# Designs tried in a protein design chat: miniprotein binders against q9bqp7. Part 34

Target 1, 240 residues: q9bqp7
Amino acid sequence: VPQNWFPIFNPERSDKPNASDPSVPLKIPLQRNVIPSVTRVLQQTMTKQQVFLLERWKQRMILELGEDGFKEYTSNVFLQGKRFHEALESILSPQETLKERDENLLKSGYIESVQHILKDVSGVRALESAVQHETLNYIGLLDCVAEYQGKLCVIDWKTSEKPKPFIQSTFDNPLQVVAYMGAMNHDTNYSFQVQCGLIVVAYKDGSPAHPHFMDAELCSQYWTKWLLRLEEYTEKKKNQ
Key: E = the ipSAE of ESMFold2; O = the ipSAE of OpenDDE; V2 = 0.75 times the mean of E and O plus 0.25 times the DockQ between their complexes.

## First folded at step 3 (miniprotein)

Design q15 (at its last look DockQ between E and O 0.18; V2 from the best seeds 0.00; counts 0 for: pae E 12.1 > 1.5, placed apart)
Fold by ESMFold2-Fast, scan of step 3:
Structure q15 (fold): chain B 240 residues (1-240), chain A 87 residues (1-87)
Amino acid sequence: as target 1 above (240 residues)
Amino acid sequence: DEEERRELEEKIKELLERAREHLERARELAKKGDYEEAELEIWDAFLLIMEAEDLALELGSPELLLRVFDLREEIYWLLERIRERRE
């Protein structure tokens, strides 16, 4: 264990709302920076297991769809995700005019999939907002910070075309969530503390989304793994 | 709570047993030189292990996490042998 291990939670912060908290959700823009993003760190430190799975998946997709078909497929997946995030930001934003103008974006299988989750979401504090860990020097763009069933969470929205009956093991989604959490808890642009995470997997066919809730203890466990990935990234940079 | 923990533990053990079955099939296929079929079995084993790891972390079981790590290392070993034979 490293001597200078960094905590995920900031003891100087509270998760309780106070009068000085903004009434409108925060949306700090992500600035172009040489500081690595959470996504970059995770991409550059993939495990052997993840590399194998990704390479095999890509090979199968190209064989099935052809090169042009694969490009079309990946472009469509990206567009679907982008529109899903835009729709969620519109739904969770207090701006009525934005919701009215984006009416057509509210009608998708993915949005139908998350309706039961959204009923339990309130007290939105940040949407599509940049975070930076000042000490560990990494940045990220989180989807949402809001109360889920009364607990303040970093919420990450995911899309999937294949509903699964079991807890979906996605590449590093828990690490991504806790990395954002730790950054936000130590970012001077924010005044509150987040101790829980939520990964919501929405399905294209409209079947009910799967919520994966992470309590404080579980977040602490994944934070340890994130710190190891960050160390690997730093060492890899020094050796290149 | 205790019943939920027991059910989760049983599910993790089931996932690990299924992953081991895939690994053993992969070993047999690799011995025959059927490397592509062996890698398909490894694909299934890795998916099961990833699910088992997430659930073991949720449960907070060091023993089950060690079983996940040990099984994953066995698969890594087999993949290295397959790579050597193919190149």
Scores: ipSAE 0.388, ipTM 0.797, lowest interface PAE 2.7, mean pLDDT 83
Fold by ESMFold2, look of step 5:
Structure q15 (fold): chain B 240 residues (1-240), chain A 87 residues (1-87)
Amino acid sequence: as target 1 above (240 residues)
Amino acid sequence: DEEERRELEEKIKELLERAREHLERARELAKKGDYEEAELEIWDAFLLIMEAEDLALELGSPELLLRVFDLREEIYWLLERIRERRE
C-alpha cells in the first residue's frame, strides 16, 4: 500500500477520442530532463529487488557462454528489440510523414510474429510518444496507443527468443504500461485518456505473438504496484 | 492453440506452487534464525518466478501474470528483512 496515492484515471477526460482528432498519430518528443523515466525508476528499484538473482543468472550465463559470449548475447537481444520497435513504428505510421524505410528492417521473424495482432489494431493515436506525469514527477516514452479489438489501449511491444532472455524479464512490463497510462491521462499534450493496456510478445522465429490484455480493473491493480516502485525510488533519492 | 495454452497454464501454476513452497521454507528458516539457508531458499524461489514470468507473458493471462508479480514482491520483501537482520 503506497503512502501517497494518486488516481490512474482522469475524471475530466473522455476515453473516447473525438471525431475531430488528427489522422496522424501523436509523436510528442522526449525531453531529456532530470525528471526520472519509467524505465529508470524500474531499473533502480528492480536492481534492488533482483541483485542476487542477477548475480546467479549472470554467473550461469558466463559459465555457459564465456564473458565475451555473455556480452554479445545481451547486446544482440537489445539490438533486436530496438530494430523491432523501429519497424513497428514504420508499419503503423501513415506513409505521408516518413520516408520509405529499409526493407531489411521490415523483414524479421518478429514482424511476421505480430501480423495477426496487427489485423486487430486500428485507430492509431500515438507512436513512440513522450508522456509526463507532472504531479508524480516521472516521464516515459510509450510505444503505441491504438484500438485493439475495439478497445483503446496503451500497447507495449516485446521480443522473445524462447526462453525469454533474463535481462528482458527483469523489466516489469505491466508496470511500464500503467505508468505510461497514468502519465498520459494527466499530460496536457493529450486530450483523451486510455483505460486498457496490451502487451504483445513477439517471437524471433515468427511464431504467432501472444497478446496480454489488461482491462481497467487490472490496470488499477498494477497502478498501485507502480506507485510503490515510484515511492521506493523517491526514498532512495532522498538519501542521496 | 488451446492445448498449448492449457499446458502453459499448468506449467505456470506448477512453478508458482514450487516457488511458494520455497518461500514458506525460507520463512520457517528465518523464524529459527537460519538466515543464510533462508536466503538460499529465496533465490531458488526467484529462479522459478523468472521462468513463470516468461511463460505468463507468452500465455497472455492477466491473472497469472499478476500472481507472478505478487509472489515476486513477497519474496523480495522477505529477502530485504532477512538481509537487514543479518547485518
Scores: ipSAE 0.000, ipTM 0.242, lowest interface PAE 12.1, mean pLDDT 77
Fold by OpenDDE base, look of step 5:
Structure q15 (fold): chain B 240 residues (1-240), chain A 87 residues (1-87)
Amino acid sequence: as target 1 above (240 residues)
Amino acid sequence: DEEERRELEEKIKELLERAREHLERARELAKKGDYEEAELEIWDAFLLIMEAEDLALELGSPELLLRVFDLREEIYWLLERIRERRE
C-alpha cells in the first residue's frame, strides 16, 4: 500500500463536461522544471529485471547491427514515433491551419493501422498537452484526451512492430496513462475529469491497431502501482 | 486460415523449446560458477519467450500463453538466484 495515498479522481470536479467545451483542443506547453516527468519516474523505477532486459536487448541489437547501426535504428524508431504523433495531432486537430499536412506523414502503415480506432474517437479536448500534479510533484505530456466510443479517455498512442493484443504486453504504458489521468484530474489548467484510459498500439505494416481500454476500476488498480513507483523514485532521490 | 494457425502454433512451441534449452544450459553454467555465461543463456531464453509471447498473443492461445508465463517466471527465478550468488 502506498504510504502517500492520493486519489486518481478529483471529487471536486464534476464528471459532466462544462457546456463550454473549448472548440479547440488544449495544448499546454511542457515547462522544463526540476519536477520529474512520468517517463523519468518510470524509467528510474524499472525493476532490476526490466533494466537488465533492456540492456540485454540493447547489447544484442548492437551485436547484430553494430554500434552505428544501433544508433541509426534507435534514431529511426524515434523518428517514426515522432512522425506518427505529429500525424495524429494533425488528424485530430480541428484547425487544419497550423501545420501543412505533409501528405507524406499520413501515408504510413501506423496511420493506416489506427484508422478503425480514429472512427471511434471524437470530442478531442487536449492534444500534446502538459499535465502537472502539484501535490505529488510530477509532470507529463499526454498525447490526447478525447472520447473513445463515447467515453472520455486519456489516449496514449504507441508504435510497435510486434502485436500487443493484451494490455499486459504494454509494460509500463498503463502506469503512464493513469499518471497522466491523475495529474490532469488535479491540474488547475483543466476544468474536466477523465475516468478512463486508452492505449492504442499501432502497427508498422498497417494491420489493425489494438485498443486497450482501461475502465475506472482498472485505472484505479494501476494508479496504486503508479503511486508505489513514484514513492520508490522519491526515496531513491533522497538517498542520492 | 487454419493452416496458418497451425504453423504459428508450431513456431511458438519451437520457440518455447529453444528457450527451455537455453535455460537448461544456464542452469548447468550456474552450477559450474560461470554466472556471466549463464546470464547470457538466460537472456537468450528470455528473448525467445518474448517472441513466443507475441505470437501466442497473436494466435489467441491461452494454453501457449500460460506456458510462456511459466517459463518467464522460471527465468526470473533463475536470474535472481544467479544475482544472489554474484553478490
Scores: ipSAE 0.014, ipTM 0.276, lowest interface PAE 7.5, mean pLDDT 84
ESMFold2 (binder alone), look of step 5: mean pLDDT 83; pTM 0.794

Design q16
Fold by OpenDDE base, second read of step 4:
Structure q16 (fold): chain B 240 residues (1-240), chain A 87 residues (1-87)
Amino acid sequence: as target 1 above (240 residues)
Amino acid sequence: DEEERRELEEKIKELLERAREHLERARELAKKGDYEEAELEIWDAFLLIMEAEDLAYELGSPELLLRVFDLREEIYWLLERIRERRE
C-alpha cells in the first residue's frame, strides 16, 4: 500500500465536460522544471529484471544489425514515432489547422493501422498537452484526451513492430496513462476529469491497431502501482 | 524552444556522465574481484542511460541517442566480462 495515497479521481470535478468547453483542443506547453516527468519516474523505478530484459533485447538487436545498423534502426523508430504523433495531432486537430497537412505523413502504415480506432474517436479535448500533479510533484505530456466509443479517455498512441494483443504486453504504458489521468484530474488548467484510459498500439505494416481500454476500476488498480513507483522514485532521489 | 532544448541536452549529458562514473566504479570493483558490487554499479549506470535515452528521444537528438547507445554497449561488454569471470 502506498504511504502517500492520493486519489486518481477528483470528487470536486464533474465527469461531464462542461458544454462551454472550447471547440479547440487544449495544448498546454510542457514547462520543463525540476519536476520529474512520468516517463522519468517509470524509467528510474524499473526493476533490475525489466532493465535486464530490455538490455538483453538491445544486445540482440546490436548483434543482428551491428552498432551502426542499430543506431540507424533506433533513429528510424524514433522518427517514425514522431511522424506518427504529428500525423495524429494533425488528424485530430480542427480542420482549420489542416491546411498544411503533409500528405506524406498520412501515408504511413501506422496511420492505416489506427483508422478503425479513429472512427470511434470523437470530442477531442486535448492534444499534446502538459499535465502537472502539484501535490504529487510530477509532470507529463499526454497525447490525447478524447471520447472513445462515447467514453472520455486519456489516449496514448504507441508504435510497435510486434503484436501486442494484451495490455500486459504494453509494460509500463498503463502506468503512464493513469499517471496522466491523475495529474489531469487535479491540474487546475483542466476543468474536467477522465475516468478511462486507452492505449492504442499501431503497427508499421498497417495491420489493425490493438486498442487496450482501461475502465475506471482497472485505472484505479494501475494508479496504486503508479503511486508505489513514484514513492520509490522519491526515496531514491533522497538517497542521492 | 531553443533554451528548453539546451536544458534538455545538458540534462542528458549529465545523465550520461553519471552513468560513466558508475561504469568506472564497476570496472574498478571488477578488477578487485568484487563482482557483486560491480554489477550493482552497472545496474545504476543502466538506469541513468535509460533516462537519458528517453530524454534524447524527446529531444529528437540522434547525436545524443548515439552516445546513449555507445555507453550501453560499453555496459554490455562490462557486464558480460563480469559474468564470464564469475563462472
Scores: ipSAE 0.006, ipTM 0.234, lowest interface PAE 10.2, mean pLDDT 84
Fold by ESMFold2-Fast, scan of step 3:
Structure q16 (fold): chain B 240 residues (1-240), chain A 87 residues (1-87)
Amino acid sequence: as target 1 above (240 residues)
Amino acid sequence: DEEERRELEEKIKELLERAREHLERARELAKKGDYEEAELEIWDAFLLIMEAEDLAYELGSPELLLRVFDLREEIYWLLERIRERRE
């Protein structure tokens, strides 16, 4: 049990949109500071299971691809993920700013993979936007806040290659989502409340993406797990 | 919902049983000094446990989560013993 327990939802906030909400999605820039990011906390508090899987995965990949091949593969996975996120931001934004690059991004297998999910996404409230938990003192950059099948969600877009997925990218996805959710719900830059999460795993070969919907109850359960990771991070930092 | 809960319970139990089988194979391989093969079995066991854990959270079952945690601890213990002998 976390010693510094705090609720994920803010009782003073409504899930109803405000009349004063901007017509374009919010995009608050991530400011560099001493406050830890969600990704930093998770990287510094990996479980023994996660460490073993990551080490073993690296060994297997290096054995198959060679050291140079592994580095190239890892770089390509990162670049593909970045481009996928850029494409989604462009698609979901009401204004297109990069015509030529947008069209190249829109042709990827990952974008083909998510088409059926995008049909159910509307009412975009935030894109690539910074969140900060004022009380728990952590920060993050969330992908998207929008309605999925009528429910306001923090949406996290993930890429996966078959048959050898990048193992690191499968770690702690629900914790990322709830950490962003809890931060946003207590961030003065936002006026609404989100109670649901959605993890969308897109595939390079264009096969249909898998949506993993998280209702309020499931989000609350993963929130407790996130608080334990945050506590572990804080304790480790003190012992340095 | 009750039927869905039962199906989810059955799936979690099946994943845990399969993970247990991999752990037992890893134990036998470790006894024979086949540490590389033992770690491959542990890899498969961990992947199954990760899936079982996520589903157990989704189901909201403290009992099944405890079984996940207990099995993971057994694997941690075996892995530690393997690592010691490989040094």
Scores: ipSAE 0.463, ipTM 0.823, lowest interface PAE 2.4, mean pLDDT 85

Design q17
Fold by ESMFold2-Fast, scan of step 3:
Structure q17 (fold): chain B 240 residues (1-240), chain A 87 residues (1-87)
Amino acid sequence: as target 1 above (240 residues)
Amino acid sequence: DEEERRELEEKIKELLERAREHLERARELAKKGDYEEAELEIWDAFLLIMEAEDLARLLGSPELLLRVFDLREEIYWLLERIRERRE
């Protein structure tokens, strides 16, 4: 149990659309400041289990690829992920001109992988948008907020290469989702409530992506774990 | 439904049992001074524990989640002993 518990959901918020809601998805820019990001908090508070797995994975990969090969591999994984996110933002944006310009980004195995998921996504409310939890003092950049099968979700897009997925990117995905959710629910730049999460793992070879849906109860459970990580981060920063 | 919950509970218990088997192999390897092999067994144990934890949270089972935490602490203890000796 965290010492400084705070609720993930905001009782004053609704998931129903308002007449005042913008027709274009929100894209609040992320501003550099002293407030820690979700990813920074998670990177600085990895568990002993996560540290061990990451260290051993790096050792194994270096043995297989060499140091230069490993560096090239990780760089390529990062670039592919970035391009995938750019393509999804283009696809989910209502702007036809943007979609036409990004034709090259729309032709990848990862995009083929998520087609069946995208059919169930509608009512996009935010894309590549900054969130800030004013009370808990953290920020983040979320991928997408949209309805998935009729439920408003924070959606996080992940890429994976079979059979050796990039293990660094698999840690703490549920914590990222609920951290963004809690921040958005208490951020004055947003007027709605999100109670569900969705992690979508897309595959390079175009095989069907795996959706991992998180209902409100599961989100609440991971929220408690996120609060503990945030508390650990705050304590470590006091000791620097 | 109840059958889905039972299947999920059974899977979690299977993952925990497999993780314990890896831990026991790691313990025997560490006794022999085979630290590299012991750490490979710990690698497999941690992957199974991570999956078990995610499923236990999905199921909403404090009892199974506690078993995950207990097994993880046993693995941490062994890993610390191995790392002290490898220095």
Scores: ipSAE 0.292, ipTM 0.739, lowest interface PAE 3.4, mean pLDDT 84

Design q18
Fold by ESMFold2-Fast, scan of step 3:
Structure q18 (fold): chain B 240 residues (1-240), chain A 87 residues (1-87)
Amino acid sequence: as target 1 above (240 residues)
Amino acid sequence: DEEERRELEEKIKELLERAREHLERARELAKKGDYEEAELEIWDAFLLIMEAEDLARYLGSPELLLRVFDLREEIYWLLERIRERRE
């Protein structure tokens, strides 16, 4: 157990729909300051296993593609992910823009991949919205909060290129989701409670996306692991 | 249901068994000084362990999680020795 344990769920909040809930999804802007982001904490506290896998993956990719080819590949993966997130925000927003619905080949494949997941998504509460845990002192930018098959979830959209998935897509996704969940549940900008997570892995070739649902019990287990990573980050920061 | 739980337990055990086979191959390769091949075996072992850990956490099995942690520590020990010899 972490030394500074804090609950993931807020007993003062309900996950049930409220009549006062806005019809338009919340989009709180991220205000960057000295408070670390979820991604920063995770990047600075990678396990020996994760470091080994990442280093070996980079070496193999550089050997296969060359140094310039590797940079081109990783740049493309990042751009594809960004476009995918922008398209999803547009699709899930009640006020779609024609520009954001401009589908290119890469966007089309990933969007086709998630169609069967999207039909089960409703009651969108937040999109590309900032969260801050005031007590634990971390921030994040979550992708989406919506009902998936009737359960309110923090939803994280991921892209993967089969047969060579980008190795970072396999790192710490459950921790990222619960970190956002715990922050949102204690952030005064929000009034509702999220107890479930959903990681959706979309594929470039349009193959059906894989949903990884996390119930409250599983979220609690990963929350403890996130608290340990946050504690490790804080200790490392003191020693720098 | 109960059958789905048993199938998941079997899959986790299978992943751990396969990871151990890779670890033993890595040990043999390391003894021969074939460090590059040993690290390739460790790569495969870690991927299997990552999947096993995720499934064990999903299942909520302390026993299987302990087996994951034990196997990971054995790989860390071997990896440290390989890295020391490769300088």
Scores: ipSAE 0.221, ipTM 0.698, lowest interface PAE 4.2, mean pLDDT 83

Design q19
Fold by ESMFold2-Fast, scan of step 3:
Structure q19 (fold): chain B 240 residues (1-240), chain A 87 residues (1-87)
Amino acid sequence: as target 1 above (240 residues)
Amino acid sequence: DEEERRELEEKIKELLERAREHLERARELAKKGDYEEAELEIWDAFLLIMEALDLARELGSPELLLRVFDLREEIYWLLERIRERRE
């Protein structure tokens, strides 16, 4: 058990909408500060095995593409991911018009990949929105909070070129989701409670995306692991 | 420049020797069933051999290039054997 255990769910909150809730999805801007982000905590507490697997992937890609090819490839992957998130925010935002959307963003293989998932997504409450855990002192930028098959979820959109495990997407994605969830549930900018998570892995070739649904019990299990990573990060920072 | 060529040659030979030391440590770790630690040693060897390869190409030495390729093949062979056992 972590030394500074704190609950993921807030007993004072409900997942049901009420009359005081905004009709437009929330988009709280991320404030730059010294408080660590979820991604920084996870990057600074990678295991020896995670570091090895990431380095192995890097070296194999360099062997296949060359140094310059690898740099171009990683830049392209980053840009594709960014464009995918922009397209999803546009699709899920009820107030955007077609004149304001980039048609090319909406026609990618990644968007085709998620179509069957999007059919089950409704009741969007937050998009590209900042969360902060006041008590545990971390921040994050979540992708989406919406109902998936009738259950309110923190939804994290991931891209993959092929249906192979991507180290960053396979190892720590559940931890990202529950970290955002716990922060949002205790962030005064939000009034509702989320108890479920969803990781959606979209494919460049348009093959059907893989949804990884996380119920409340699974979220609680990953929450404990997230708290251990946060504790490790805090201890590491004290020694520097 | 003859002096610069000699320095490059010495650096390549140093990298090759260090890579071989890591490879032999990996081999011993694999014999003990310490596959995770063995793979870390393998990738240390591989990083050294990649640096040696770049310098050998710059130098244009066929003899040193062949030595780099030979050691690289040994590294790949051991890595493949370790991964097969971990499956």
Scores: ipSAE 0.000, ipTM 0.100, lowest interface PAE 17.0, mean pLDDT 79

Design q2
Fold by ESMFold2-Fast, scan of step 3:
Structure q2 (fold): chain B 240 residues (1-240), chain A 87 residues (1-87)
Amino acid sequence: as target 1 above (240 residues)
Amino acid sequence: DEEERRELEEKIKELLERAREHLERARELAKKGDYEEAELEIWDAFLLIWEAEDLARELGSPELLLRVFDLREEIYWLLERIRERRE
């Protein structure tokens, strides 16, 4: 699937807000479907190198922590990530009821880590919202669409443990962002266009989060790679 | 802060040196046909490189990022050679 046949950007859309656009961030629920999710496609099309690195990371962790310790570690990483996303949705939502959430969700090292990034985030248009690419037939649940330093971005929040990061997510993060972007730009539930991405890596110890900004050119480059992964997924489905 | 910048530079250089040590151990193991042990050493090298890359990007050092990329390329090259021989 060549990029020029399925462009990431929609020429019929603008990044300017319309008077008819909702004043509250959109939150379209993800409907369970046979249509594959972005994460499913990426999981099913990992390269041999990615599979090797993931398996070796697992073996090293099991050697250090034991099998029960490894399960507890991965469970804790998942839980921390979930709480981090819940806290961010609460912080970025203009709704008063969300401010009534447990203050403990708002006071973590990860939230301290992202404070300087949040100062540059405004104009939130979508939070924890489902996207579907109508012609390429994939779905996703994006974290956030907002202006970062004046540019409308698909923003993906990531947590990182020091010294042991999530290796798999690090490699495919740009692909997730552009997949969500392309889907949103072609999803009838949305009226605006996103051309930039932002991956924010937050740290458990509260050290400053690392922003990885993706301009339109970089997004187009990763979009081509995403289309190859989607094509590979489709071919594997035909043979299974 | 210049002291914080120096601490980051030293940490990055330390990570790169440790990653290279693992890479050289992997090369010696591969020469002996100990491919399983060689891949474990390569894995350790990759973990150090990923941390070094994160810190080099935080520091905003093109020089250290280039060193990260150069070493990462050497690690991938050796991994491909080992994988070819194991298939």
Scores: ipSAE 0.000, ipTM 0.169, lowest interface PAE 14.2, mean pLDDT 79

Design q20
Fold by ESMFold2-Fast, scan of step 3:
Structure q20 (fold): chain B 240 residues (1-240), chain A 87 residues (1-87)
Amino acid sequence: as target 1 above (240 residues)
Amino acid sequence: DEEERRELEEKIKELLERAREHLERARELAKKGDYEEAELEIWDAFLLIMEAQDLARELGSPELLLRVFDLREEIYWLLERIRERRE
């Protein structure tokens, strides 16, 4: 149980559209400062098991690919993820200029993988947008806020190569989603409330993506765990 | 509904069995002094057991979750033994 509990949902907000909502999805740029990011908090508070799994994955990959091969592989995974996110932003954005960007970004197996999920996505309200929790003092960059099967969700897009799964990113994905949700619900740059999350794992070979839907109850449970991680991070900083 | 739950249960049991097989291979390799190969087998066992853990929690099965925890402890124990011998 966290000592400094704070609610994930804002009772003064609604998930219904109102007249103050912009017609174009929000894209607030991330402004880095001394305020920690969600990813930094999670990385600095990994469990012994998570640290072991990450180191073991790294050692195994280096053994298979060599040191230079490992660097190339990790760089390539990063670039694939970046391109996938750029393609999704282009597809979901009403802006014509973004859609005219490199057409090859729109033809990947990852995009094929998510087609059936995209059919259920509508009412996009934010894309690649910064969030800040003004009270709890953390920041993040969320991928997407949109309706999935009629429910407003924070949506996190993930890429996966079937032969080599990356468990470390999977375990903290729900925490990342609820951290963004809680920040956005209390960020003055936004006027709406999100109560659901969606983690979508896309596959390079075009196999159907796996959606992991998180209802309000599940989000509340992960929010408590996120608050514990944030508390641990804050305590570690005081002891440095 | 019910059939989906049964498929999930079977998947968890398959993951547990595969993790056990990797753990036993790691033990055999460690006995031969092949610590590097043993650690790779342990890593594969860990990936499988962590997936089984997530699915067992989703299913809400105390029995399967307990089996996951038991196997995970065996994996940790063997890893500690290997690390000690690698100095």
Scores: ipSAE 0.000, ipTM 0.156, lowest interface PAE 16.1, mean pLDDT 79

Design q21
Fold by ESMFold2-Fast, scan of step 3:
Structure q21 (fold): chain B 240 residues (1-240), chain A 87 residues (1-87)
Amino acid sequence: as target 1 above (240 residues)
Amino acid sequence: DEEERRELEEKIKELLERAREHLERARELAKKGDYEEAELEIWDAFLLIMEAIDLARELGSPELLLRVFDLREEIYWLLERIRERRE
């Protein structure tokens, strides 16, 4: 199957604002479906290298923390990430929808870490919003679509603790971003086109976050790799 | 800045050298049948090569990207060799 049969970009769409664009950022809820999510596809098609690194990381953490300590650690990492995403959604929402319920959500070290990135973010079009690729039949929940330094991007927010990074998420971050991008570009719930990606790695201690910008060419390259992962997933499901 | 780019290049080269050292130790351990210790060395090599890949992508050097990907492939092949013997 030629890669050009399923392009990442939709020639019928523009990244320019138009009158049909909603005045508030879109937040389409993720509906349960038999259609696989981006994260499930990636988890089910991990390379032998990725599986080895994840298994070694788990073994090391269990050795250091014990089984109960490892569960507590992973729960805390999950909760910190969830709170970070909730805080970002609150910060990036229009003033009318901004909520100030938990001071800790807005004052975390992770939020301090991304301040210099947030100064360059504007024109928010989607927040915590579901995407579905209508022809390739996969779904996802993207973090944010906004202009970064004047370019419309799918933005993925990541948290990291030095010196103990979560290894699995490092490998597939670009694939996750382009999968969301391709889905959004072909999802009838959206009217605009995204051609760039941005992965932002925030740090718990508040040190400056690292932005990893992906231009259209780089997104196209990772899109090809995502299509291969999706095909691998489909083949594995057939042999189930 | 050129000075920052030079510093980044040196960091990537340092990471490549350290990853290579761990890979060679893993290879020697595997020859002796010490697969557990060999996998620990491979673990260290992978951590270093992942950092090198991220930095090489940031720098945008085709030369260094090729070197990093080549070393990652060597690490992967040795890991498969070890795992085939154990599993």
Scores: ipSAE 0.007, ipTM 0.369, lowest interface PAE 9.3, mean pLDDT 81

